# VHH binders against q96fz2, part 8

Target 1, 269 residues: q96fz2; the task's number for its first letter is 2
Amino acid sequence: CGRTSCHLPRDVLTRACAYQDRRGQQRLPEWRDPDKYCPSYNKSPQSNSPVLLSRLHFEKDADSSERIIAPMRWGLVPSWFKESDPSKLQFNTTNCRSDTVMEKRSFKVPLGKGRRCVVLADGFYEWQRCQGTNQRQPYFIYFPQIKTEKSGSIGAADSPENWEKVWDNWRLLTMAGIFDCWEPPEGGDVLYSYTIITVDSCKGLSDIHHRMPAILDGEEAVSKWLDFGEVSTQEALKLIHPTENITFHAVSSVVNNSRNNTPECLAPV
Below, E stands for the ipSAE of ESMFold2; O stands for the ipSAE of OpenDDE; V2 stands for 0.75 times the mean of E and O plus 0.25 times the DockQ between their complexes.

## First folded at step 29 (VHH; framework vhh_ozoralizumab_d1)

Design t29 (at its last look DockQ between E and O 0.02; V2 from the best seeds 0.00; counts 0 for: pae O 11.0 > 2, placed apart)
Fold by ESMFold2, look of step 29:
Structure t29 (fold): chain B 269 residues (1-269), chain A 122 residues (1-122)
Amino acid sequence: as target 1 above (269 residues)
Amino acid sequence: EVQLVESGGGLVQPGGSLRLSCAASGYRFSDYWMYWVRQAPGKGLEWVSEIDSSGGSTDYEDSVKGRFTISRDNAKNTLYLQMNSLRPEDTAVYYCAKDYWDTGDYYDFDYRGQGTLVTVSS
């Protein structure tokens, strides 16, 4: 997974993240650094995207079932990194394979500290390679959405009225992530950054690519992944597996260039 | 500690052959798909070839098909690229990788070595 869409305005995104706390009360996540949220149909590594994480990461004795939403850098920067510029990492941390997460220090250490997050997106893009060529067919991949007469199609969301029909009730894709906190050696703000955990693709996606992000399907899975106060690393890792509850459609090559931030990026072709 | 060490590059005439090796350590090599990628002078990284974890399925970019052969020896934790009928356009630094993903703008790979230089010139 190397490209996502996360284009909802902050207030719409926040409402899509409504959840129940441990006491059964409906809540919205509380934002940290909301000014760093940069919505786009076309998010790439090194950009910021919103993630959910437990309030307990920020407040001693907080209810670990309460959620914070914060933008973080895609591409985990380990806390031990010594250079001033995170783009100088000698290895790529955009994704983390689930089968080796406990073997890589860059991921094992923050995971052991309970630094689990849920990466939010409208959906993600994947490119299917044609056999024996470098030609690629991009697909937009997302949770199945419930269609009603008041809902619109993705391809028709080019005006404000049609946009609301498609996106006001969109079910966000919820991917399992790990984050870390890096203090720049020359000072400045702590950098929060994440990696997306990957698994073998489900049967439905296997013709597109052999890997997929680890999807947390449903509020129970999301709650358990986030709640490092009550759910151990070993129990949380049981949530990491492929899912068949996913759908997709082909999109145009407009999405290939990450500078193209338009609804056409995810429109069916 | 995962290490990938490429070797076997060198200077060769057009039409010649080279065999590249990638010595892997620090992980269970037999569980992973493996990849060869290359970077020509002044160009970005380019996917060249892939092989599944057992060695049963392979694929190649169009320009090297029929000339290059990817293989692996899971007992020795080693990945190979046999390069025949070499052309000047094959000149590049070659890397092995244990993961890749396509970002649309470029291929992104999990590689750890300095690569091995292949120069094809008269």
Scores: ipSAE 0.017, ipTM 0.492, lowest interface PAE 6.8, mean pLDDT 87
Fold by OpenDDE, look of step 29:
Parts: sequence; structure tokens; C-alpha cells
Structure t29 (fold): chain B 269 residues (1-269), chain A 122 residues (1-122)
Amino acid sequence: as target 1 above (269 residues)
Amino acid sequence: EVQLVESGGGLVQPGGSLRLSCAASGYRFSDYWMYWVRQAPGKGLEWVSEIDSSGGSTDYEDSVKGRFTISRDNAKNTLYLQMNSLRPEDTAVYYCAKDYWDTGDYYDFDYRGQGTLVTVSS
């Protein structure tokens, strides 16, 4: 996964992240560094995206089922990184393969510390290689959305007004991630960054791409992944697998350029 | 409060064996990686071994591979280090640690015990 969409306004995004804590109380995640949230139809590595994580990471003795929402840098910067510029990292940390997560220190150490997060997105993009042509067809991949009587298919939203309605009830894609904290050598703010765990693609997606993000489907999976206070690493890793509960449509080549940030990026062609 | 208490150190002859234990408390032991580190006299901290939260994955420093075995009992909140074929160069204070990270220059831990002395001498 090298491109996502996360364009919802902050308030809408927050509401979409409503959850129940372990006591059954309805809650909204509290924001950390809300000013770092930059909505975009076209999120690339090194950009900030919102993730969910347990409050216990920030507050001692906090209920680990409580959630914080925070923009983090996409591309995990290990805590041991000694350069002053994270961009100088020599290895790609955009993704973490599920099969090697325990082999790579950059991922297994933070994972062992319970630094699990849920990366939020409208969906993610993948490019299908066309046989015989150098052309790649991009697809937008996301959770199936509940058809409200009024909300036609994403493709049928003919009016801006209809689009707004679609997004007001949009089910966000929830991807399993690992985050780490990096302290710059020269001082400054601690950098929070994340990697997205990837798995082999499901059958439905296999024709498009052979890999997919580990998607946490449902509140239980999300809760378990986040709750490092109650859920062990071993149990959490059981949640990492391909899911068939995904849909997709072809989009225009507009998304190919990471600088393009318009609704056309995820619009069906 | 997180507490780590090492035990099992002592004097042993070269080729001998020791089993170290680390009793953990104050946190969910089963959720975290654990580590053994050691500090020889006049030297800095050295990473020895690590084990994941489940005990399914382990790793060792090259010098101890094949001789040392790290294990854990999550039900007992205890970390172990079986040390076989001990050498004089293994002489050190051994610490169990939580939340290890390698800075490249030194080892840093969120929590470390008081350590147990292992002396290998004829």
C-alpha cells in the first residue's frame, strides 16, 4: 500500500471513529495534535495520516480501551535512527510484511512494546499491471458501504450534495499498523510514525494486486488491536490476515500524481 | 510500578551451567518483549538475548548462540536464561529488561532489574 485517501473533515472523521469502551460507554476519540491533520484524497508515504491508538500510550494507568486519534507520519522511523532527517532512512518502512514482522527489529520492537495503531483511510489505491502494456490502471479499494435508500453508488452521486451525504456515513477503512516514537538527535518534538502491515491479497483483489493492507474488519478487531493493555501481541497478530470484505472500482490516472488532491482521485471512471 | 528482579547468578567454573530467573511485576508481562543484557566489568551494557511476548520468537548475541536459551513463563510472569558452557568472558552482571531499543551507541531500556552477578572462573 503506497497511497491512501483520507479527506474527511476532522469533525466528520472523529464521528466516524465513534466507539464503545470496555464498559460499553459510547465515546469519541480524543485528538492529539489535531493541527497536523491534513485531509487529502491522495495521501502518500512521509505524509501525516490519522491513526487510532490506545490512550494508555500517553497516560499512565489509563483505560487501554480508550482511543486517541493522532496524525502520524507514514513511514516508521525507528527510535534508534540517528540522523536528523527521517527522509534519510535507507530502508522502506512504509509497509511491514506480516510474515516478517517478527524478523525485523524496526517493527518487532515497537510491536513488542504494544505500539499498535489503526490507520484510518477512506480507502487505499492500487495499480493493476496490464499485460502487454506499460499502463497501470489504478483502483480505489475500500469497505463496502451501506446503501442508504438515498445514497446511490459512489458512482451515482451526480451532485455535490449527494457526495456530501455519502461521506457523512462513510465507513472508514481500518488498517493494522505499528508505530514508533523517535526523538530527534538535535532535540525537538518526538516524532510519531507508523507502518502499515501488509498481507497477501484476498481472492477478490488478487487480480489487481498480490498484496493488501491488513484490514481490521469490525469494532472487535479494531478494539483488540488497539488494546495492548489487555490483548497480547500473540493474540493481536491473529487478527492479521486477508479479508474478502472489500470492494473496489477503477479510478482515473489523476491519482498517479501525488500532488493531485481532488475528488477525481477516487471517482469511478 | 514495574519491577524486575533477577536471580540465579553465582560463581561457576568454565564449562558450567547456570539458570537465571527474572520475576516481573507491575505490568502485563505477557504483552511485552523481554531481554537479557549484561555488563562486564569495565564494559558497557551488551545485549544478550530477546524473546517476544508469546515466547515464539527468540534471538541471541552471536557469542552466546548455541549456549544460552531464553524462555518465559507468562503464567508465572517469569523470564529465564539457561546458560550452558559458560566461559570466563561471560562474566558479567546480568539484567532482565523491558522495552529494549538499540540506539546504535548503547542499549536503552525503559525498565531494568538490579541484576545478578555471574562469575565464571576456574
Scores: ipSAE 0.006, ipTM 0.240, lowest interface PAE 11.0, mean pLDDT 88
ESMFold2 (binder alone), look of step 29: mean pLDDT 85; pTM 0.858

## First folded at step 30 (VHH; framework vhh_ozoralizumab_d1; also named t31)

Design t30 (at its last read DockQ between E and O 0.71; V2 from the best seeds 0.00; counts 0 for: pae E 5.4 > 2)
Fold by OpenDDE, last read:
Structure t30 (fold): chain B 269 residues (1-269), chain A 122 residues (1-122)
Amino acid sequence: as target 1 above (269 residues)
Amino acid sequence: EVQLVESGGGLVQPGGSLRLSCAASGFRFSDYWMYWVRQAPGKGLEWVSEIDSSGGSTNYEDSVKGRFTISRDNAKNTLYLQMNSLRPEDTAVYYCAKDYWDTGDSYDFDYRGQGTLVTVSS
């Protein structure tokens, strides 16, 4: 995964992340560093995106089923990194392959500490290589959305009102991630950063690309992934597999440029 | 530790041929798709070719179709790129990669070698 969309206003995003704790109580995740949230239709590595994580990471004796939402840097900076500049990392941490997660120190160590997160997005972008042309076709890939009788395909929302309704009830894509905390050698704020776990593509996406993010489909999967207090690493890793529960549509090449941050990025062509 | 070491680059005249090799180590080579990418001077990374784990499926960039052939020997943990009918525009550093993803404006890799320089010139 090299590009995502996460453009919802903070309040809408928060509501979309409503959940039940282990007691069955309906809750909204509490924000940490809400000012670092920057909505965008075009999120690239090194940008900040909101992730969910267990409250237990911040508070001793907290209910591990409670969720926090926090913007983190895309591209994991391991805690043991000693250079002053994260850009000097010699290995790629944008993605983490599920098959080698336990082989790489940069991912194994934080995972062993229970540093599991759910990366939130409207969806992610992937490019299909077209045979016979040098052109790549980008696709926006996301969870199937509940068709309200009136809301045609994302592309059919001809009215601003319909568009707003679509996004107000948008089911966010929930991707499995690992995060870490890095303290700069020169001092300063602790950097929270994450990697997205990737798997082989499902059959539905196989023609677009051979790899896809590990998607956590449903509240149970999300809860188990986050709850490092009750769910072991071994059990959590069982949740990491391809899913067919996705849909996609072709978008314009506008998304190719990371500087473009408009609704056109994810609009059907 | 994962290692990818490219070799076989050099200076060749237009119309000439080269065979690149990539020696892989530190992972189960036979389980992975492998890729060739290249970077010409002053240009971005370009995807050249891919091959599946078994070698049964291959794809090529349009500009190299019919001229380049990707292959692999899983017993030797080696990836190959046979380049025929070379053109000046094929001049680039060629890299072997274990995995990649598209970033819209470029490509990123799980692992990529140091590359081997191919220069096509009269």
Scores: ipSAE 0.594, ipTM 0.825, lowest interface PAE 0.8, mean pLDDT 92
Fold by ESMFold2, last read:
Structure t30 (fold): chain B 269 residues (1-269), chain A 122 residues (1-122)
Amino acid sequence: as target 1 above (269 residues)
Amino acid sequence: EVQLVESGGGLVQPGGSLRLSCAASGFRFSDYWMYWVRQAPGKGLEWVSEIDSSGGSTNYEDSVKGRFTISRDNAKNTLYLQMNSLRPEDTAVYYCAKDYWDTGDSYDFDYRGQGTLVTVSS
């Protein structure tokens, strides 16, 4: 997973993250650093994207089922990193394989501290290697969307009003992540950064790529992954597996250039 | 420390053959898909071939299909590329790569070797 769409205005995104705490109370996540949220149809590694995490990470004795939403850097920077520039990391931390997560210090250490997060996106992009060629077919991959009288589809949005209706009811993709906190040697704000856990692709995606993000399908999975106060690392890792509850459509090559931030990036072709 | 060490490159005439090897260490080789990529002088990286973690599935770029064969020996932690019927356009530095994905603008690898030069000229 190396490219996502997360384009919703902050207020729409926040409402899409409505959840129930352990007592059944409906809530919205509380923002940290909302001014760092930069919506785009075309997010790449090193950019900031919103993640969910437990309030307990920020407040002593907080209810661990309560959620914070915060932008974090895609590409985990380990707390032990000594250089001043995170781009000098000599290994890739954009993704973390589930089958080796407990073998790599960059991931097992923050995971042992309960630093689990849920990475939010409209969906993600993957490039299918066409058999025997360097040509690539990008796909936009997302949760199946439940249709109601108010809902629409991406292909049916012929006007600004219809486009808004499609996204007002959009079910956000929820991916399992690990985050860490890095204190720059020269001072400044602590850098929060995340990695996306990956698994073997489900059958439906295997023709596109052999890996997929670990998707947390449903409120129970999301709640258990986030709640490091009540759910141990061992139990949380049982949530990490491929899912078949995913759909996709082909998109044009506009998305290939990460500077292109337009609805065309995810439009069906 | 992860290491990928390519070898087997050299100068060869058109129509000739070479076998490239990649010695892997510092990770559990049998858990990873492995790749050959190449970079011709003054050009970008080009995906050449891939092989799944068990060696059961292989894929090739069109221009090399039928001429190149990727294989692996998980007991020896070694990746191979048998290159037959070589052409001048195959001239490049060849790299083995550990598990990758396409990021749209580029390719992202968990790690990439230092490469071995293959020159095909008469």
Scores: ipSAE 0.127, ipTM 0.573, lowest interface PAE 5.4, mean pLDDT 87
ESMFold2, look of step 30: ipSAE 0.027; ipTM 0.454
ESMFold2 (binder alone), look of step 30: mean pLDDT 81; pTM 0.820
OpenDDE, look of step 30: ipSAE 0.235; ipTM 0.651
ESMFold2, last read: ipSAE 0.012, 0.014; ipTM 0.430, 0.428
ESMFold2 (binder alone), last read: mean pLDDT 81, 81, 81; pTM 0.816, 0.815, 0.821
OpenDDE, last read: ipSAE 0.585, 0.586; ipTM 0.823, 0.823

